# VH-VL binders against Diadenylate cyclase (dacZ): the designs that were tried, part 6

Target 1, 269 residues: Diadenylate cyclase (dacZ), of Haloferax volcanii (d4gzm5)
Amino acid sequence: MAALSELLGDLVADVDGLFLFTPSSSHYEQFAETDVPTVVIAPENTVEAETFVELPLQFQNVKDRIRFGVEGAMEQSIVEAGDTIACNVGTFGGDPDSLVRVRVEENMRSGIYDLFANSRADPGVIRDVFEVAIELGKKGQKGEPVGALFIVGDAGKVMNKSRPLSYNPFEKSHVYVGDPIVNVMLKEFSRLDGAFVISDSGKIVSAYRYLEPSAEGVDIPKGLGARHMAGGAITRDTNATAIVLSESDGLVRAFKGGKMILEIDPEAY

## First folded at step 4 (VH-VL)

Design X06 (from E07 with heavy chain R100Y; framework fv_enfortumab)
Fold by ESMFold2-Fast, scan of step 4:
Structure X06 (fold): chain C 269 residues (1-269), chain A 118 residues (1-118), chain B 107 residues (1-107)
Amino acid sequence: as target 1 above (269 residues)
Amino acid sequence: EVQLVESGGGLVQPGGSLRLSCAASGFTFSSYSMNWVRQAPGKGLEWVSYISYSGSYIYYADSVKGRFTISRDNAKNSLSLQMNSLRDEDTAVYYCAREYGYSYFDYWGQGTTVTVSS
Amino acid sequence: DIQMTQSPSSVSASVGDRVTITCRASQGISSWLAWYQQKPGKAPKFLIYAASSLQSGVPSRFSGSGSGTDFTLTISSLQPEDFATYYCQQYDSFPWTFGGGTKVEIK
């Protein structure tokens, strides 16, 4: 055990930090014995690590997990541009089995951490909406692929920059995303046109909204279609976050501040 | 009042090149995405090219990709379309169009005629 | 690419007639459809966006309806200045595509 810990220490002796993604208790203890500063990135701090970054969504893409961890660590001043880190991530099996070396650059602050941690809406609300979009992307609705547009946060301003396409089934309701019954309703109603508007706290404010952009153009990839352009425009014009499921390619994308921050493949989940 | 004025059209031989220009006035040009749309004699409308307000995103119709280049000069309020390797099927009136909202066209220029003929 | 089919290709009408023009998309485009009017020798003029929203200055005799794949432009009482070709355009998915046009001709 001691000999193994010493070998692990030698393998990471040339880095400024060690990032452990969802480690087991035994795996964490082995690396914690090294002299390299260690950061745990996971949904919950079950290993009781001293340095912890909460992972709000269990990204299946290694690149997205690393992007999130690096931005979170930079935000907490754990690492800085110019540092070299080793990321211990799982590729095969339960425990992390791969080691990826990354040089930290200032341009790696892509907004992925900010999207969850510093958005107007609660991070849990953003996560819950992503989970609905991912499940909808994987299973479709009643055997058919569907698209969906979820606008999260700053709901009053979003409502004022939109108009109804149909009757709002949530007009007099006080229901919240994350409730299994409400999630079933969101999936059912995603078959219809328009945007869902969700408050900072996760209250479902409306379905079936046509978002009216400002007259000025939207500077995002147009090959994604009107639903994505609507997400880009509304997030430029408000403090909302947009989460968009493409009916065409089945991918889920997130927008904040008029920019596309994140792209997820539901099939990987 | 919003105005778009195209120029640079003319008669050109197959395989030749031509540069179209669009002069914009009456609005903040640098805040709007711009498009080129063409119409062959007696035919319908065909979208040709797009450029975002910043110039960061550029797209072309498959029929012109690799031959046409769209560009803009926000300081001069001008839009350009460089057309190379012209073919008979490129014969059309070319319109400069301002994009509104997601991607519909609220203002159009008068058009400039491009004729590709031997 | 999304194909836009207009019908009829032409219609002969008299002043005061109701004229209906149909536009069909090859796949669902929500309400992301615009309508344009083009008079002979002139550039197209923007009429309607979001399938049913009239541009400021467009006479109230023009109306749009529909969602998904089936859309209609209606002129409730045709006026002399309305003799033109009308085009629909989808903006749901890139590339942008137009219908083939419907020519409204004097009877």
Scores: ipSAE 0.334, ipTM 0.689, lowest interface PAE 3.8, mean pLDDT 86

